# VHH binders against Exosome complex component RRP4 homolog (RRP4), part 2

Target 1, 322 residues: Exosome complex component RRP4 homolog (RRP4), of Arabidopsis thaliana (Mouse-ear cress) (q9zvt7)
Amino acid sequence: MVMRKLQLPLSQTQKVRFERAIERLQSLSSSANSDASVIVTDSIPVNHDDAFLKGHGTSEVDGELLATVCGVVERVDKLVYVRTLRARYKPEVGDIVVGRVIEVAQKRWRVELNFNQDGVLMLSSMNMPDGIQRRRTSVDELNMRNIFVEHDVVCAEVRNFQHDGSLQLQARSQKYGKLEKGQLLKVDPYLVKRSKHHFHYVESLGIDLIIGCNGFIWVGEHVEVRDPMAIDDQKDEEMISSSSTGKEQSHIPLETRQTICRIGNAIRVLSNLGFTVTLEVIMETVNLSNSKNIDIHDMLGSEFHVVVAENEAERRRTKRKK

## First folded at step 3 (VHH)

Design s25 (from a2 with Y106L; framework vhh_6qgx_2)
Fold by ESMFold2-Fast, scan of step 3:
Structure s25 (fold): chain B 322 residues (1-322), chain A 122 residues (1-122)
Amino acid sequence: as target 1 above (322 residues)
Amino acid sequence: QVQLVESGGGLVQAGGSLRLSCAASGRTFSYYGMAWFRRAPGKEREFVAAITWSGDSTFYTDSVKGRFTISRDHAKNTVSLQMNSLRPEDTAVYYCAAQSYWLEDLSEYDYWGQGTRVTVSA
């Protein structure tokens, strides 16, 4: 396991604790293939008790295996090498993705997916605001901006590949569509693994969490039914009404809003440390922040990064034993 | 602020089955790892089974592997222990416990229930 370098100022005591946690994580690294990013001079963990073969992009200096190119560490049997360029999102049909609308075009929206080509969501491939399944009309085309505009966050499924390599998206289920009242986070796609479940409802907190295969993660207030038009209109009215009164802007944030921020910061910390992002790990990190009485604002500080690294080292040690 | 209440204990013959349930009250239950422990008369408390808050991973002590199954229902805020092929040595008071973070030996938990008694007759 090769961690992304942490670029936070650490006190001497924090540095010792952090280095100890990283050393423990490195000692727990399996010989299985790991998809970890490195830059030139990064140390690559190896089992010194086992013979290993140095491959492309690696060099042994003073007993350490160092990366000589920027890329992703891969392990095949005893061979350790660095593949140039980070592992990018490799789309598969059926992938659940989260993206941002970047263009409203004729009969389609272009969606940024953290991929070298954009996603294309056709007007014909999504649920209509009225809920009625019908052929799309010229009036629907004229009113596309009433459905999604630039910078809107959407959830969709990869349906097919087009000749130019762009991804055809589909959003024909109530679980897809515009995402509102939450945060969008971006993590490197190699930190997200394909799983049986990408939509998560944390009932006790009223939170929806969508972990996109493309590395976009959504954390928001639970919505039982995602109707883009009805919810968008209500949100716009609420926002306008709130902004029209200075008194409403000074209100204490709702418990749900604070929880969204705490979950978002947990994801950011995990991303900074290069840890695989799963629902379990995210919520363990949130619990850790609560148990140690860490303010939401302080979660991105050096102390909490050290605490999360220590906790992850202990978690992996315990799982390996059992 | 989590309170745990166990139910489902009772008297059962060897080879029989029982299902224990633990109901949790309070917010944030869905983020707690949950476990069952037991204490036989005159003995120390021992670990039986655990489930992560996501339900993705389960852990069992060797003596109950294949016989007991731990599960959780987030909608009902409950964790259950299905006990099959019960033996006289399974006789104990069973406790539900919740932890807010991962611990190496699984011996430290934040919240405990009062327990429910299980008696297995020969």
Scores: ipSAE 0.000, ipTM 0.114, lowest interface PAE 17.7, mean pLDDT 73

Design s26 (from a2 with E104F Y106P; framework vhh_6qgx_2)
Fold by ESMFold2-Fast, scan of step 3:
Structure s26 (fold): chain B 322 residues (1-322), chain A 122 residues (1-122)
Amino acid sequence: as target 1 above (322 residues)
Amino acid sequence: QVQLVESGGGLVQAGGSLRLSCAASGRTFSYYGMAWFRRAPGKEREFVAAITWSGDSTFYTDSVKGRFTISRDHAKNTVSLQMNSLRPEDTAVYYCAAQSYWLFDPSEYDYWGQGTRVTVSA
């Protein structure tokens, strides 16, 4: 009666290749791994002489109980399930996060952050649209919806923790703010590695990638960040960009939309396999799909999951020897 | 915001066909994955079929594979479910759902329609 998050039907040949790749990955892991830890397609021991109930993250194939998600096998009475290692986001000051606006309130926006508490972005904690550093007024408060409205995707930085556990956000750099013309992906926060660089411009593809510490990842068409010190004769052209028109329907060229989908599917495959999501791994997965002539629609299929697992085993082997 | 409206439900006899449609509106709909779920009386909501935002990939639950076909018209912002060889067990309220990422778990869908009723007589 339990729905699986994602079905991964493998042929016998694909299963052998996948198991071999996973065994290599396991042999490269540290001795800190628990015996109860499983990855996708791992066999879960069950007492066949006793009735058992299959739960979340499990699927029965040919009389064998397999894990469909990465995590820890837990047993409660006759129920066997996989508890995903979806460690909730543990915020740190300075974290770059991507979120979705859920409320426009007095002098503040509430932002969904894939966390038990909402983020709070104060009107006083962001750059004004006119770029002037000044005290916020009641007119600014009346015009908050001209900055962000419900369902807008935004990028911000964690500034502090509030008494109620909510995260105080700030957007005082032109790198922060509203994200448009792209796709928002949600991955388990434990798959995101904290680093010094969370904003990535993939110049060869014309794509911006923002890997939020909270597990929200943005993939979108590149938007040039305007430096206040680089004011020039092209101000009018930049002013008529999507950020200045808001209500005008934004179009993304087909080629760019396909690239965004290919990158998004690479992230989904890595997430499905429980692999750490970094720019390097995402781009290697995208390049792998291109080198193997995998169409975008085939990336979420069984063959490409096996190929990605095989590639990850080789990547970690090479990185370990380096 | 995204708003979903289903249509096309009704009464059909076993072995018959029915086509459901879902009309979507909203700023970011074109980048959302779409799915159909159903809930029979006294049962939990279950996944039926899904299609990626590009329309390139489709997924089905085993019980409807080969009988149902999901499709998308990007110009009209609509998703359709063609249901063939209907069985009494297919009787349910069918829901259209949208998400910004791709998962079969019902808790991972961001937006839901109100549902359209399908009744298959024996």
Scores: ipSAE 0.000, ipTM 0.128, lowest interface PAE 16.2, mean pLDDT 74

Design s27 (from a2 with S107P; framework vhh_6qgx_2)
Fold by ESMFold2-Fast, scan of step 3:
Structure s27 (fold): chain B 322 residues (1-322), chain A 122 residues (1-122)
Amino acid sequence: as target 1 above (322 residues)
Amino acid sequence: QVQLVESGGGLVQAGGSLRLSCAASGRTFSYYGMAWFRRAPGKEREFVAAITWSGDSTFYTDSVKGRFTISRDHAKNTVSLQMNSLRPEDTAVYYCAAQSYWLEDYPEYDYWGQGTRVTVSA
């Protein structure tokens, strides 16, 4: 699975505002301004009197050559293109990752982890559905598809490296396992910083957010079983189970679905702009969409990308002054 | 306002091919997850294929995997289903559906087309 960069058609007014915001962000950084480095909508200088060829990551709009991806402008014998500087995931033991099951094999599941390396989750390296710690049996092997099937989204931890470069995963905690009732997003791994906390419960919204070190991010409805601070309440669990038994399909409240989508779109906008993805920045972006009265479906449009860039420039300016 | 209109259905012999298209209208429809469902005579509506808003992920029901291909064109606000090696059991009314809240395990779709009929003869 490879994420594509969105092409953003900006009006002249939006272009001026966006360029101003980026210039402010650039001036607040320690990096020198380089004409070789571009972000989406940057004008790429070309001599229109000379023949040139448009390459990858470029588009001609109103007589200007614009970057459609973030990267470095390269020029080769009249060809002008943008080379994306996407770092592949570099795994470390202890990394929390989100992935998608691609194969159910003998005593193991293969998990897609974003870049060039599959994860391998062994039946012996996960919690059993019955919760009992024991050696795995032939019966457990026959029931693997009752645990995970192809296309399931799972959360796990990197345990070790295999000789073939694949990653050995483990899921020996209630916080790991199958992820349901949510949305999986893929961002460039370099936008995710390793931290002390990758699992987040946004209580005010009833949402679980898992920011995987591999650039896979999960946004879903809160699941009580995953909360390590939750006190077991057999009555509530039995009531929930009883209520669910009579339903043919799962139901997610409209408000919760809207919130998941708004958070997901905030992450997509941050990814498109090349901004670091953290809980704080995601929530600030969500709040910005609400304060500017941006409909969920309009968040991926040009105006909101400009608004987010402007807000990030102001945020960094304000923090620097303190 | 969001509307979905299917086209491309018809009568085809077993082993033949058909391409279904779904035209979508609306300001931000390119950001919707899209799917194809079908309903055979006397049966309930079943999932066939889906594609995420970015086009980076596709999903298929086992019975069509390897025979059907879902794709989308963001510039034209269209989603297509290329159906190859058609079988009599593929006979159904095919529906285009859109979901603004693409959730991994959520079967609910926000918008539905009126359907296009596909008949596969022996």
Scores: ipSAE 0.012, ipTM 0.335, lowest interface PAE 8.9, mean pLDDT 76

Design s28 (from a2 with E104F S107D; framework vhh_6qgx_2)
Fold by ESMFold2-Fast, scan of step 3:
Structure s28 (fold): chain B 322 residues (1-322), chain A 122 residues (1-122)
Amino acid sequence: as target 1 above (322 residues)
Amino acid sequence: QVQLVESGGGLVQAGGSLRLSCAASGRTFSYYGMAWFRRAPGKEREFVAAITWSGDSTFYTDSVKGRFTISRDHAKNTVSLQMNSLRPEDTAVYYCAAQSYWLFDYDEYDYWGQGTRVTVSA
């Protein structure tokens, strides 16, 4: 389903500041600059004396043609459009991904991955709730909904490609599996860089951040992973579940919930501006919102988008001077 | 399967209040972000308010901040919009929408209701 993007209402002063920041960012780029490169809300020069056709990624506001997506302005005859720089997700074996369960099928779960094909997580390719590595039984198959149900958020690793193009997933470590008590965010995959680390624990904030290679990002309350070999009495799974699960499901500290929201909004702003999403950049954006005394809900407003763009321009200028 | 049904619309005088409700069929909506949009006569669809799947974060368009409140009830699979201090410019058909992912562009939604009409007389 194709829906319109919300236009950011920039004042003339905010527009000038934003354009100046983007111009500085383009001039400081280590790659070859393109005069046609635009980001959301950029004014696209057009000859108003000549008829032109508005194409993809453009919208007319107050007599100006504005970009509604990040990319490169292209002109074909009278058609003006923005070609996105969005490379589709190109899965690689070993990629850490976050996804949403969309189907509980025979011996497998189908997982939505922000990719043109779904992921398939086999019952035989995941950790069992009891933590015991064993051959899966018919009883385990009948009880698959006790493990994951539709719309559960799951972290997994890309294992292989199937002939139909679907991605075979695995979740054979305690760091994988169901994600609870947090937010799932979707960004364009090209904004996520493959790195050595996709799981991040921000100890000072008590937050887990998982930056999926597929553009799905999880922000949630920190969950401490227990070594299953360290405590043999932990084998009483029913006791552990009944004593702790209910308390944790209903009680996230207010400060932690606010922090999750602030981090989520930082990611949303970076995504809207077309900036790379890394732990460093996310935390810089969070700190910027705190230093400018911007309320969590106001982070999605026009002023904070301008402030983030200005800060990124200054950050890159400072690094080039050193 | 997912289906959204809005209710609570009607005629109200300026300064009055209305509460809109959206009932979702199925248990899948516990993990969906939910939103309200509106379309005024002769205008395009506009974002009004959104709430995350956890209920921890809410978002509003500037014209309704402080006047409207979005909330959800996971047990009933419902989302509500409490509209206070209504103005003639709030006259529109209001739509409930559901999103399986949270995006900055709030009009990127997977499921939509049929809408409920709100008329605010001066």
Scores: ipSAE 0.000, ipTM 0.124, lowest interface PAE 17.1, mean pLDDT 74

Design s29 (from a2 with W53Y; framework vhh_6qgx_2)
Fold by ESMFold2-Fast, scan of step 3:
Structure s29 (fold): chain B 322 residues (1-322), chain A 122 residues (1-122)
Amino acid sequence: as target 1 above (322 residues)
Amino acid sequence: QVQLVESGGGLVQAGGSLRLSCAASGRTFSYYGMAWFRRAPGKEREFVAAITYSGDSTFYTDSVKGRFTISRDHAKNTVSLQMNSLRPEDTAVYYCAAQSYWLEDYSEYDYWGQGTRVTVSA
C-alpha cells in the first residue's frame, strides 16, 4: 500500500530515486525467512516446480510472484494470497493496546480500539487510586469520571473476549492507565508486530513510546509512574491521581514537544510508505531526519519520504548480508 | 464452485436448543470465511455469526452473544451454529454464507444457501 499512501508530487530526480529504492526493496524481498507480512512489490516465495494458484493481492511479474497489496501472505493447499487487514485489529489475549475512551457507562468505560467491537474496561479490572484491593462501591462508581472521561487516551491489556464479542480490557499495573502530554498516532495494524516489548522509554530523549498491537501508537513525555522498573504500586497510584489536572497536561517543554513531533512525523512517514513500525526503525528514521538536517515540518514532504525509502532498502540489504 | 446446504431447522420451544449445520461442497471450502444470517418475516436479513477460514476468530451480533456458538470442521467441510436458550424473537429462516478471501471484494459474501426455517414457540 506504499504507492497508495504516497500522494506527494515528486520531481523527476526524486521519482527516479524512489523507484530505484522500491526496486531494491523488491529484489531484497520476503524470500528470506518466509516472513508472512508483505508490502507492495515484495516478492512472495513459491516453488515454481509445483503448480500453485495465485490469489488476491498477488501478481506474477518477470517470473516473480509479487504482493500487490500490503498484508499477510497466507498459504492454503496450493493457494497463495495476501490477506489485507482492512484497517481492522485481530485481538489476542495479552495484547497491549492503546485506545480512546468513547463512553463512561455504569461500572465500565468503552474504548475505541480499531476493532469491529469496542474494548470494555471494567471498574473492577483497575487498581484503585487509594491502592486498596477491594470490591467496588457506589462511591467508586460516582467517581469514575475522576479516573477516565470521554476522549482520554488509555493504555490497557486485552484480558479476554466477553460473551457479546467485546474485548475485555484490564489496567491493573502501573504501566497501564491514562496517557497524558503526548500524541496518539494511528497506523494500519499489520504494520505492528507482536513482540515481547511494547513499552519503550527513550531515555536520551525523555520520551515514552507505546506501540499498541491494535495500530495505535503513543508518543509522550516520560512519566516515571510508567517505568517498568518501579516497584511501589501504591505510591504510583497516588502519584497518578495527584498528576491528573488538566492544567499540567497542557504544559510540555518546547524541546520535548519538538521531539514528540519529530518522532510522530517519523511514524507517519513509515506508515505512508507501508513499512513495519518498530522502535528500531522509528529511531533510525528520526536520526536520519537529524543527519540530513530536515526540519520537523519538512519531514512529511516528498524529499524525506524518498530518503526514508532509500534508507529502508539499505537497512534490509545490510541485515540480509549479515 | 462452492455449494452450501443448510440443515437442522425445525420447531423448538422457548428455552430449548437447536444445532444448524451447513455442508459445503467444492474444492475451495477451506479457504472461505463462513457466516450465518437470518431473516424474520417482514424484516431485513440480519447478520448472526461468522467464523474465519482458519477458525481463529468468531464474531456475533449482540442479540445472540453468549447463546449461540459458531464452529467449523474442515475435515467434514461443515460449519455449525449451536443455538441455546432460544427465544421467540429468534424465529427466522437461517442462511449459511461463504466468503472467498481471494476475490477483490472480500467484504461481500459470495455464496449463499437456500435457508433452513427455525420456529421458536412461546
Scores: ipSAE 0.000, ipTM 0.095, lowest interface PAE 21.7, mean pLDDT 73

Design s3 (from a2 with E104L; framework vhh_6qgx_2)
Fold by ESMFold2-Fast, scan of step 3:
Structure s3 (fold): chain B 322 residues (1-322), chain A 122 residues (1-122)
Amino acid sequence: as target 1 above (322 residues)
Amino acid sequence: QVQLVESGGGLVQAGGSLRLSCAASGRTFSYYGMAWFRRAPGKEREFVAAITWSGDSTFYTDSVKGRFTISRDHAKNTVSLQMNSLRPEDTAVYYCAAQSYWLLDYSEYDYWGQGTRVTVSA
């Protein structure tokens, strides 16, 4: 577990509640015989009678060894250091990723992936706008900007790695491609765990949620064509046609925009607190904001961060209990 | 109808002890967070202590930490506050509160008792 230290203006009661929640979370993450998890300014126990070496993420202040980064305390012989849990995205073939187009090049798009190399999506490795699989032509190459332009958000799958380290993407299924009418959020990749399901349709809210393995998360208005289960279903041809036209559906309805913002803010709060981001946790956080009648804009305030921390402490305590 | 009834208030000398009890009727509060609040004459209501629905976690305001102990008995549907080393500034009306969620914000407690008076003489 990685805990972030928030510098929020807290009242006396809020400060007590928040500190208790954080203390409980740290206690649940620590082993009985070691000071495993620390946040910045935590004291690290050392035997001062034995020589010890200060390593990464530690600093000595007034005779105490303090953590300067969040992570796990590790000891090797006389060396004491903090190993950060903030790992960069480490791509694997088959990963579902969300990214932003940064360049339209010859026969390819370059995609920002929150990785040290950009992704490359080939014209030959994606669905055409009409959804028909066919050989790509010079005319298609000339019309690439009609498919994706700079700043478009796309969903794709990691196909392989090139010798130069670039990440090859593919978007052959109707569930992949351009994402529109929503928000892109960025969280640290270590907060996202690989699973069998990264595409989520929250039917009760009419929302699509895509949790990318690379820490990019998409929240948007539901699009029937993108639903993997809708590929075998032709139920709402009129709705699909309506959503694909720009006339009356070029904007997001107010209620849907409010829902997207509430989900987005739930994700931001979870990210700020360093909590694992899953569909279950996101929806619990959204429901919590609704049950407390917290306005969307107030979700990023002190009270809701305290509420979410308290909720997460109880949730993890309950799961760890036998 | 849900009802919380406090008992155990009274007059006590500084340094003495007192035990407050809160009995719940109308439903079992097995999944409710329970708390004690107090209001001193001329002051606003303040948080004193809370216990989670599981009974596994307790929270206290700094001024009572180490002196007061909150506990609950699910079988008897009661919550208690053991008050030790009482001080004149602990003089207040003490209220029992319950919430369907385990948050410690007193503005969001679902049920409140009528209060029991505690007076600590110098």
Scores: ipSAE 0.000, ipTM 0.097, lowest interface PAE 21.3, mean pLDDT 73

Design s37 (from a2 with Y31M E104F; framework vhh_6qgx_2)
Fold by ESMFold2-Fast, scan of step 3:
Structure s37 (fold): chain B 322 residues (1-322), chain A 122 residues (1-122)
Amino acid sequence: as target 1 above (322 residues)
Amino acid sequence: QVQLVESGGGLVQAGGSLRLSCAASGRTFSMYGMAWFRRAPGKEREFVAAITWSGDSTFYTDSVKGRFTISRDHAKNTVSLQMNSLRPEDTAVYYCAAQSYWLFDYSEYDYWGQGTRVTVSA
């Protein structure tokens, strides 16, 4: 795990607590051994009596092996090298992504992703608003702005690479398309792990959460569709008891907006601290803010960042002990 | 720690079929995306096919779509490339490659096999 530099002013006591929490987290990460993070000029421990090969991002100076790039030290047999952390998204076919429309062009939309090239969503590769699968016509082409316009947030799947290296997107399932009534958050892509579960319905809160492989995360009011979204992971089993499973929740728009903001702020705090963003960790952070009676606005403050770091250190220590 | 070994190459007549296999060893193989690349005589290495770590998605270069099928067997730690309707243009050395979570930037593949030769006669 690579910890980010906290950009918030800390009191002397908060700084001591934060540094202690980070030291605990780094100690726990070091027990895993193979993923030691380094910056330029850090010394990489090697046994000079054993044959070793110097790989990418390493240089031997005065008998010490030093990192010449920032990244993670990896050891494969006798090879020692530094794998540079990828700040930008590296796409894989089948990735669930969230993006922002930046251009409405002929028969296609260009979508901003955390990638060197934009995503391209073809009119022929999406569900029509009427839900009917058919050949696209000139009339459909003229009405593209009725489907998506610049600045719209969309969910799609990576289908292929185009000849020019741009990402071809697909949005044919009812799960995909325009996202409304929520917040778009951006985190470093390396904080998001590829999994089988990227769509989450938090039934207890009436919230949809989409964790894009490209580091774009959507938090919004739940939308019921004709083809209901598959719940990827069931986190709230205790709260969806038989009595509430068949009961439709009454949503107050203000309460829903407050819930979205609290979840969004949890994600921002985790991102600021460089912690992995998963449904489990997000919800634990939300629950921590509620148990400590932290107001939504105060979650972005120095104290809550310190509290989250302390809690994460304790959580990982407890899991490793067991 | 991950080692890749290709097999199944050989000489075949145009219109014939071959199945290439890539056997991997290493703790994290099941979490790796896998790909096949080829290098024809006098040409640069080119992408042929890829399969994600879950096996849920496959990708092919246009020249082999409909003729080649990539598949994986997690129990055996193998990736296979079934090549049907082979053409003389498919003559190349075929390489297996493995990558943790990154499939398409081929400079990003972490491990490579030594290659297996496929020759397609007219």
Scores: ipSAE 0.000, ipTM 0.103, lowest interface PAE 20.2, mean pLDDT 73

Design s38 (from a2 with Y31F; framework vhh_6qgx_2)
Fold by ESMFold2-Fast, scan of step 3:
Structure s38 (fold): chain B 322 residues (1-322), chain A 122 residues (1-122)
Amino acid sequence: as target 1 above (322 residues)
Amino acid sequence: QVQLVESGGGLVQAGGSLRLSCAASGRTFSFYGMAWFRRAPGKEREFVAAITWSGDSTFYTDSVKGRFTISRDHAKNTVSLQMNSLRPEDTAVYYCAAQSYWLEDYSEYDYWGQGTRVTVSA
C-alpha cells in the first residue's frame, strides 16, 4: 500500500499513534514496499561526493532533497528523480465511470473523466428523458441542453475506444445519466478496484454511492429509478412513466445533506491516507466518526486521520486468521 | 462553490517587495489546498507556491525559494504570497487556485481566480 504523507499538525502523542498504526499496516501487508519508495516531503538521501541533478518529483530545501510526488527514487548517473507509482486511469470496456460535462457539441457531449482523453457520450447512446428507446431526431439534437449542460455530473459506461483515443461512453440503462443533489469527489484511480458492484444504495441513510473506475465518486440523495431488489436485465427496455427528476426545485433534507457531507469527508480521509476506497471501508469510517462523536468538519482534522489509520490496521489484522 | 479574488498586484522596482492576497468565499475553504501560479505574456501557467489545507507544509518552485513566502489565515479566509527581492523575471499575472481534493499533483486545481498583474521594472 502506497501511503500519502499526512500533512496535518500532529501532537507528539498523535504522531506516535499514527506511526505505530502505519508500521502495523506495513507488517500486515503481503507485498513488501521497496526501501526506495517515497511519499511527498520524504527526504531523499544524497550520499555522493559529486554534484547531482534534480529530476522529476524532487526539490531541494535547505540542503535536503525532498520528494514532491509519491513513487520510487531512481538514480541514473548524476540524475536523481522519482518515478511515480500513481497510476492514471487505464480504461477498460465495461467500466462504470462518473464524469463532468465540459462541452455540448453536435450530437455528442464531451465528458471529463480524469484520463488524458475525454469521454464522448453520443446522443444516440443515452436514455432519453422520457425513457423511450427510439431513433434520435433533429429536434432531439436542438434540445441537447435540456438533457446535459456544461458542469453537469453524469454516470456512464465505457463502450469502446475511438481512433483518436477518446473513450466512447454509453448511458442506455436508467441507472446512468445525470447525477443531482450530491457531491462529486476525486480520488486517485488506483484507490478504486474494479468489482461487480459500483452502484450502491445505502437504504438506511437514503444515499446513493457510485464508485467510478476512473476515481470519480458520487455521493447523493437516493433516486428511486427502479426497485433496488430487482436486478432483471429483461426489464431494462421497459417504458418508465415516471423517470423524471421532477420539475420543481428539490430540497435535500438537512439530515441527508449532513450524511452526504460525512460520507464525503470519510472518502477524503481515506484518500489522504492512501487507503483503498470501497463501500465497506467508507461505511466503517462513517460509523467510526459517529461512534467517536466527531463533528463533520472535524473529520478532516488530525485526530480523525489517526483514528482511521488505527482502525484500518485493526480491520486488516482481524481479516487474517491467527 | 468557491470563488477566488486576487489583490495586491502592481508596479514595483527590482529588489522591492509586494504582498498578494487571495480572498476566498465558500463553506469549505478552510479544507482546501491553495496555490499561486503565474503567467508571463504569451506563455503557459507556471507553478509558484502551494500550501496545504492545514498550513503545515509549503512548496515552492526553485526560482522563488528564499524570496517568496506563502501563508494562510483561516479566520480571514485568505491566502497570501509575500514576494521579496523581486526580479524583472517575476513579471507576470499571478493567479490563486484552490484544490478541494488532496492530490500531490499540482496540475489538479479545481478553482481559479481572475488574476492580478505584477510588473517588476529593471
Scores: ipSAE 0.000, ipTM 0.115, lowest interface PAE 18.5, mean pLDDT 73

